# VH-VL binders against FYVE, RhoGEF and PH domain-containing protein 5 (Fgd5), part 8

Target 1, 194 residues: FYVE, RhoGEF and PH domain-containing protein 5 (Fgd5), of Mus musculus (Mouse) (q80uz0r647to840)
Amino acid sequence: RALVIAQELLSSEKAYVQMLQHLSLDFHGAVLRALENVEQEGREPLAQEELRQGLRELPAICDLHQGILESLEQRLGDCGEGQPQVADIFLAREQEFEHHAAHILQFDRYLGLLAESCLLSPRLATTVREFEQSSQGGGQSMKHRMLRVVQRLFQYQVLLTDYLNNLCPDSAEYDNTQSALTLISKVTDRANES

## First folded at step 20 (VH-VL; from rm4 with light chain N93K)

Design rp1
Fold by OpenDDE, fold request of step 21:
Structure rp1 (fold): chain C 194 residues (1-194), chain A 125 residues (1-125), chain B 107 residues (1-107)
Amino acid sequence: as target 1 above (194 residues)
Amino acid sequence: QVQLVQSGAEVKKPGASVKVSCKASGYTFTDYGMNWVRQAPGQGLEWMGWINTDTGNPYYADDFKGRVTMTTDTSTSTAYMELRSLRSDDTAVYYCARDSPYYDSSGYHWAMDVWGQGTLVTVSS
Amino acid sequence: EIVMTQSPATLSVSPGERATLSCKASQSVSSNVVWYQQKPGQAPRLLIYGASTRATGIPARFSGSGSGTEFTLTISSLQSEDFAVYYCQQYNKWPYTFGQGTKLEIK
C-alpha cells in the first residue's frame, strides 16, 4: 500500500513537472522578452524589476521538482515490490523549498504587477494571452496556473500523510516522512498567513 | 491614423491557393496580435486564426488546419494569410483584424478594434 | 468550441424605439463578450467589449449587459444609422466564435 501511494506520488510529479516546464521555459522566457521592450519605453522600471524578480522563482521551482522527479523515478525503479524510500528526497532539498515560500509570499503582488505591466504593454498582454490560450494550459488564466504551483505543496501533504499511515512506525522511513511533512508544512503555513 | 489595408480582390479556381496581405500603419505592428476572419456572402463571421506578430507563432481554427498559413513581415508591418486547396465554399470576404487588449476592474478583455477593408476571394470553376 | 446563439435572427423596430438583442453562449464565457456592428459593404465595427463597456466613440444609446451565458445588447433609441447587422463574439477561449448575427431593420 505504501508502494502504491509512492507510485501515485511519482505519477502526479510527472504531470506537475510538465506543467512547470511550460511555465518556466515558455512563459518565463516570453514574458522577460516582452518586459525588455517595456523598459525601453522607460515606464515604471522599478515595478518591472520586481516582476522579473518574482518570475525568477519559477525556474528555480521547476529545477527543484525536476530533481524530485528524477529521484523518485530512480528510487521506485530500484525498489521493486519492497518498501520504497522517498522521504529523504524532500529532506535533501529543504533549502530549495524556500523558492516556494517566496512564490507564496509574493503571489498577490506578482499577479498585480503582471496585470499592471500588461496594461502598459500591449505586447506583454499579447504574450500572456497566447500563453493562457495555449493547448497545454487549457485556456486557464495565469492566476490559476500560478496557483497550481502552490497547490502542489498541499498535494504533498496529502500524499505523504497517506504514505505515512501505511508505514511501520518503527521504520526510519516513518521518521523521515514525518520530517518531510514538517518541512512542507512550514512552507504551506506561510501560504495560509498570506 | 491607425489602419489596416488589405490586398485587392482575388478570383481563383478550385484547388488553387490565395494569399491575402494586410498592412498595418499608425501603431507598432508587433505589439498586437492579428486575427483573420472571413465572411461568406450573406453569412456571418468566422474566425480563422490568430498570429503573434512579434514571434510569428500562429494559432488556427480547427476547420482551417492544414489549409491555412498565417505569417508576418515585421519589416513591412504586414500580415499574410494563405489559404490552399480552395473550394467554392471558400468564397468570402476575408478580413484582418487587430486583437487589442483592454483592461477594466474585471481584468483583461480582447476585442478586434481595427479592421481591414476586407478582401473578396471568389472561387469559381 | 463555444457556440454563440443570437436571437432574433431579424428584429424590426421603428426609429426612436428601443431594440434588445440577445446572445447566448453554450457554456459560461464570464464577461468575455464583444459586440460588433456591420453595415452592408463594410467591415465590422467594435461596439462593446467586456460584455458592457462601450468602445471609444460609441454613442451612449448603445449598452451591453450580461455574464456567464446570457448577454444583451440594447439600443435605447434607434437612429437611422443603427439599422445594421449585429454580431456577438466570445473571447473566453480559442477559437473565437461569433453568433450568427441579428439583422436590425426598420419597421
Scores: ipSAE 0.762, ipTM 0.917, lowest interface PAE 0.5, mean pLDDT 93
Fold by ESMFold2, look of step 20:
Structure rp1 (fold): chain C 194 residues (1-194), chain A 125 residues (1-125), chain B 107 residues (1-107)
Amino acid sequence: as target 1 above (194 residues)
Amino acid sequence: QVQLVQSGAEVKKPGASVKVSCKASGYTFTDYGMNWVRQAPGQGLEWMGWINTDTGNPYYADDFKGRVTMTTDTSTSTAYMELRSLRSDDTAVYYCARDSPYYDSSGYHWAMDVWGQGTLVTVSS
Amino acid sequence: EIVMTQSPATLSVSPGERATLSCKASQSVSSNVVWYQQKPGQAPRLLIYGASTRATGIPARFSGSGSGTEFTLTISSLQSEDFAVYYCQQYNKWPYTFGQGTKLEIK
């Protein structure tokens, strides 16, 4: 039962990393190129640099989840006969989860800055439109995409809670899963305060 | 004066190709996407696709995939649409139209606010 | 793809009267509808975007309404230059799709 939940964690992480790779590698670069054009033409408002700084958080978020995915694949592929052990994957990445919290605290500001920047730049508006309409973008707004970053953290809470409820209370994995839930809850509580 | 000026009428045989040009003036060409829309005689409007005029990345409507190529030349502010393997039912007026953003309290809107004059392509045996 | 269906196909009215044109989407497009006017031998002309916002230079006698799947273009006090074909178009997502048109003609 615990193994089934761990496999669900793996499969959902794989889908999530694919989405983040598109955002981090494709959209991030296209938006930064469009913003450079605005600055070159001397039309940049003060908020454009703040937007660039906010977008720089995406590579760190992508790297975090790529690492989690790789560890889950190794752990669950190698455990073809054993009990799952996944909680330490999250515990090892405590500092990187701080990037999630920092980004979430700025979430509405960065999306607001993007919307305002599109008002001043038809090229940026066109870039965002192309991303949203492409098959890679799935027809979703940038705001919706960033909400999925927050939603994944809550999804971890649900999955790890279900996982915990299917572990032996005396096991080390049970204790580690409690610690991972404490870490994730702390990060998500910070997001709710924003 | 913002305008789109298209190449002249073409007469083609089935199986040939046609390439229609659309030259922009009066605005920054690379700031806006470009749509291609066709209209058979006496019929309605049909969207063929869109191109990012800065990067050259196109999106093609499914009915035209494999037969259409959209390109741009940013040095001349010109968009191109090539339709291959022409059939008699490709007889139509072909339009380029700028894809323009509009913003209000409900968010962004998109409209084709500037159209070329149209290029008649006649395909006859 | 999203199918846009216009009705009626042809609408016969007299100058000075009101015309009401209908457009229905096969699925919700929110307010993401544009209306165009097209006269014989001319390119389409932008009238309304966002279902209800008049484009620059469009007379106040043109008004649009609707959201979701049902949309209406109303032309109050028709002028002689208003007799043309009218198209609705959704821009909610690619591919962009047009209604088949409503021909507004003199009764």
Scores: ipSAE 0.590, ipTM 0.874, lowest interface PAE 1.2, mean pLDDT 85
Fold by OpenDDE, fold request of step 21:
Structure rp1 (fold): chain C 194 residues (1-194), chain A 125 residues (1-125), chain B 107 residues (1-107)
Amino acid sequence: as target 1 above (194 residues)
Amino acid sequence: QVQLVQSGAEVKKPGASVKVSCKASGYTFTDYGMNWVRQAPGQGLEWMGWINTDTGNPYYADDFKGRVTMTTDTSTSTAYMELRSLRSDDTAVYYCARDSPYYDSSGYHWAMDVWGQGTLVTVSS
Amino acid sequence: EIVMTQSPATLSVSPGERATLSCKASQSVSSNVVWYQQKPGQAPRLLIYGASTRATGIPARFSGSGSGTEFTLTISSLQSEDFAVYYCQQYNKWPYTFGQGTKLEIK
């Protein structure tokens, strides 16, 4: 049962990373290009810089989850039908999860800045529109897309809890999984407080 | 003055291709997406697709996928629409129309606020 | 795709009278509806966006209302230049889709 849950973790991570790549690579790049145009016009340069800084978390988050995905693939590939070791994948990346924390904390701010920037720049508005209407996005708003980044952490809580419930309590993996849940909880608590 | 000026009327045979041009003036061409809409004689309006004039990325309606190609030339502020494998039911006036964002208290809205004068494409044997 | 259905197909009204045009969406499009006016031999002209906001230069006699799936264009007092074909269009999702149009003709 633990293995089955780990496999679900892997499969969902694959899907999540695909979405995140679209967000990080396509959207982020496009927005930055559009913002350059706004800057050239000399409008609200400080606000634009703040927006850029906020959006920089997306590539970092993408890198984090790409690493998680690769590690999950490796661990599950190596263990075959045995008990996988996956909890340490999260623990080893504790510092990187601070990008999620930053994303949560600045969420409303950079969305507001994005909206304001779109008001000032038809090009940026068009860029955002294109992204929202793209097939990969399913027509979801930018706010919704950004929120999905946070929602993945809650999915981790659910999946890792199920995983934990199917481990031997005396195992090292059990202890590590508890630690991983604590790590994720620290980040999701910030989301709940926001 | 903000305007879109399209190329002249075309007469084509079935199986041929047509390429319509749309030149923008009076505004920054790459700031706005461009729609292509056609209208068969005595019929309604049909959306063909949209192109990001800045990146050149097109998005086509399903009915035209495989037969239509939208492109832009930023140096001349011109959008192009090529329709291939023409058939009689492709006879229509083809419009380019600027896709413009509007903002109000309810959020962003999108409207075709600037239209070309239209290009009649007649497909006949 | 989202289907936009206009009614009636033809509306006959006398000058000075009120005209009410209907547009229905097959699914909710929020307030993401545009109205266009088209006269013979001309390109469409933007009238209303966001279901209820008049475009620049559009006379006050034109008004739009509605949300979700039902929308209305109203011309409070018809002028001679208002007799034309009117189209609604949704921009909630691609592909953009138009109603089949309502022809407003003089009674």
Scores: ipSAE 0.762, ipTM 0.916, lowest interface PAE 0.5, mean pLDDT 93
Fold by ESMFold2, fold request of step 21:
Structure rp1 (fold): chain C 194 residues (1-194), chain A 125 residues (1-125), chain B 107 residues (1-107)
Amino acid sequence: as target 1 above (194 residues)
Amino acid sequence: QVQLVQSGAEVKKPGASVKVSCKASGYTFTDYGMNWVRQAPGQGLEWMGWINTDTGNPYYADDFKGRVTMTTDTSTSTAYMELRSLRSDDTAVYYCARDSPYYDSSGYHWAMDVWGQGTLVTVSS
Amino acid sequence: EIVMTQSPATLSVSPGERATLSCKASQSVSSNVVWYQQKPGQAPRLLIYGASTRATGIPARFSGSGSGTEFTLTISSLQSEDFAVYYCQQYNKWPYTFGQGTKLEIK
């Protein structure tokens, strides 16, 4: 049963990476381009550096999950039998999960900066509109799309808990899975603290 | 003064193509998306699609996908809509309309606030 | 796609009276409705956006209300120049869709 849950982790990671690539490569690039065009036209200054820095979390989160996906594919691709070994994939990337914590802590601030920038720039507003309307799940606000970035952490908690419940308690994978759950919970809990 | 000025009326035979131009003036063309909307005689309005005037990325209504091409020329601040394989029920007035953001106490809104004068395309044998 | 349905198809009313035009969406569009006026031989004119906010230069006799699926345009003191067809349009998501129109006949 553990292998089935590990395969669910792999398949859902593929879907998540695809969503992150759209956000971190397509949207992020379009916003940066729109910000540069506003500056070139001599319009009123915007809080561009803060917005630019906040948006950098999306590419970093995408890079993290591309690495997780590659490791899951390697670990699960050849073996249909036996107890899977996937928990160390998360443990090896503990510090990189800090990008998720940064995203959660800065979420409302950077949404506010984006909204204020759109008030001053019809080009930026048009860019955000195009992204909102053209992507899968069309019509979803930017807020909803960015909330899906953090939703994956809770999905990991559910999947890894189910995985843990189907492992031998004496196995190293059981201990590693407990550590991975602690890692993910630490990221979400730290972000919830004021 | 913000304006959209369209090309003149056209008469076409079934199977031909038509390309309607829409020249913008009085505002920064690449700051706003452009809609194309048509209206058959005595009928209501029908959205054909939207184009990002900065990037040239078009988005078409399903009924027109495969027959319509929307383009822009940023050097002349002009949007174009080409409709191919014309048939008699394509007889309509074709409008370009700027897609503009608005903000009020309830948040962000979008409206077509500037319209071209319309281009009558008549398709007859 | 979101279907916008207007009623009545034609509304006859005398100048100085109140006209009430209805627009119904097939699913919630929040407050994402615009109203246009179109006179014969002319392009549509933006009246109301956000269901209730008048565009610049629109007389105060025009007012809009509604949210979700039900929307109303009201002209509180009908002028003779208000003879036109009125369209609602949702901008909640692409494709943009219009109601079929309400023809306002003065007299």
Scores: ipSAE 0.606, ipTM 0.887, lowest interface PAE 0.9, mean pLDDT 86

Design rp1
Fold by ESMFold2, fold request of step 21:
Structure rp1 (fold): chain C 194 residues (1-194), chain A 125 residues (1-125), chain B 107 residues (1-107)
Amino acid sequence: as target 1 above (194 residues)
Amino acid sequence: QVQLVQSGAEVKKPGASVKVSCKASGYTFTDYGMNWVRQAPGQGLEWMGWINTDTGNPYYADDFKGRVTMTTDTSTSTAYMELRSLRSDDTAVYYCARDSPYYDSSGYHWAMDVWGQGTLVTVSS
Amino acid sequence: EIVMTQSPATLSVSPGERATLSCKASQSVSSNVVWYQQKPGQAPRLLIYGASTRATGIPARFSGSGSGTEFTLTISSLQSEDFAVYYCQQYNKWPYTFGQGTKLEIK
């Protein structure tokens, strides 16, 4: 049923936001602090400035999904009911999904810049290693972790398609869910253009 | 010139503790993590854990959690490993080894490229 | 935990011959394998990282290969100073784990 799928959307969004908070607050902050220490020792390398600029998309993506989670909690929290309405939550945030598009287009470049910066800074390499090995799902490379940021959009496509198939075709929620799927697909299509 | 020098051999009774030191020279101590590895007589190598020498954050292998404490003193470029509640099967040579990054066409790699000379700890009644 | 299994336990060869040492991982470690040489009474010495890349200063007679779960160290034209125990180690994830070692003996 549609309500069960909407509840799965909520629970998976909670897990996704926790992962984004770890990336955008803990790891991102540690990397920026390590880059500041390198800059204090000499002139800034162009690669490190580009890396700093690219990492700024992670906080914006985290803010987007925190908002989605809060709205889902308001509409679905604690009340077992058979009347879900969640598609508007995505439609209201159409512009904010552009941060995902920016990340999709640039993250391979930023992973390459991170690798080059780690070659030049053993301290940065050690910081990245500790994060990769000590966090939940230890041993996952930074590439795999950054790919999980993007993979949520494909998960939305699956969940919203399943949700759509369990709605009355004449309902407003059906129409809104079709629009939300179109929105998400436009963003993921930019990944396919890469 | 890059060197790790460990403290001397120790003889301990069961139930005691031992603290092994590892002094680094010839490189920036806080740029690299430090591994501790042991080798019982006639046996292979066993990884005990790793420590971030800049922050002091350790990671311990499961077999040693609860009995081992790893620390650093950045002012002396020295790492320490303390093993508590010693048993006779803790008799081994204990090594510190620098955790070093390498990069090639296949990506990042990590290796223990600099090792201390080893510290023999003998646990006997 | 990833178990590394080496074979054979002991390998007896004559100087000038080729030695082939095997290492198997209990699950894929990609190419994240290091080979060490350890002579009696000494600390291990780094030979190979990334399964196949020689460390600086390691003679060309040492070569490594493999990926996934199967790895080999080959020593071409064995020299007298190559008598030692050889260990493989994975660094794909913590905890780091070693094989039990292969003792290379001069026949």
Scores: ipSAE 0.555, ipTM 0.849, lowest interface PAE 1.3, mean pLDDT 86
Fold by OpenDDE, look of step 20:
Structure rp1 (fold): chain C 194 residues (1-194), chain A 125 residues (1-125), chain B 107 residues (1-107)
Amino acid sequence: as target 1 above (194 residues)
Amino acid sequence: QVQLVQSGAEVKKPGASVKVSCKASGYTFTDYGMNWVRQAPGQGLEWMGWINTDTGNPYYADDFKGRVTMTTDTSTSTAYMELRSLRSDDTAVYYCARDSPYYDSSGYHWAMDVWGQGTLVTVSS
Amino acid sequence: EIVMTQSPATLSVSPGERATLSCKASQSVSSNVVWYQQKPGQAPRLLIYGASTRATGIPARFSGSGSGTEFTLTISSLQSEDFAVYYCQQYNKWPYTFGQGTKLEIK
């Protein structure tokens, strides 16, 4: 049933957004604070700036998915037991998915920079340690948590495909879902190229 | 010289609270997390918790949740550990220990490389 | 929590001899093990981190090995000052957990 799949999409989005909020608000902020201290010490200013730039996509990505979540909640709340309308939620945010593309492209680089920066800053290392050991992360490493951002797109592919397979082919939602899948695929293709 | 200096011995009644201080010197206090570890007489070491000295965010071992509070004063480079509802089995030497990162070919490592001298807390009727 | 188990509880060795102390983890902790030395009335002292790296100032006679669940601290030639209690500790995840300790005593 298409509705059941849509509900799964919603539930998984909730969990994902919680993770993103922790990543974007707590970790990102903490890292920036730690980096400020490193900068004051005059250590590797260019590398630190590059790391900041690499991490700047996280808040944008978080905003994107918060919007998706809100829209999903609204759409599924309104449709009751009827046919949900969820595909356009993704289509309307096509430009925002560019932040995912940027994240994918910068992934290896900013992880490397993060590791290097931790070597230079006990404070940053401590920050990263705290984040990794936090309950919200389930003990996942920073790399794994950052990778989850990329993995969510692949989850969309799976979920939307299943969703599509349970739609009437003659429906507008069917066509829109195909378009949404195309959109997501364009972004995930970049991941495969990296 | 890098060192941690703790407050003096305490004698408490059951049900009371104790607050132990740990003053850091010789390094940037907020660059390193702080552990609290206790040791009952003739027993091993028990980790109580960890605090981020920069943010003040504490993380407690489950056995101590609800009874322990870890805090810091960055202006004095001092960490504090308060243990409430004391009982006889809380009698121990309490240590603060700096949590330091090390790096090698296998990645990051963490060790308590600087310890306070310990604070004996005796709980008796 | 990860349980760290040390063996033996007490090890009697003569000065100049080799001492081998064991530490076993209830689950894999990679190489995230620390060894400490503690003498009576003193705080623990860091010996080894990362399972095999000596801390600054630690004599070469101390060495650590192991990965996963089994770890060993070796003292190649015991000196009089080496008789103490030794603890292993994992830092793979919170809570940090210690072994129960091995008392190294003079034979």
Scores: ipSAE 0.757, ipTM 0.913, lowest interface PAE 0.5, mean pLDDT 92

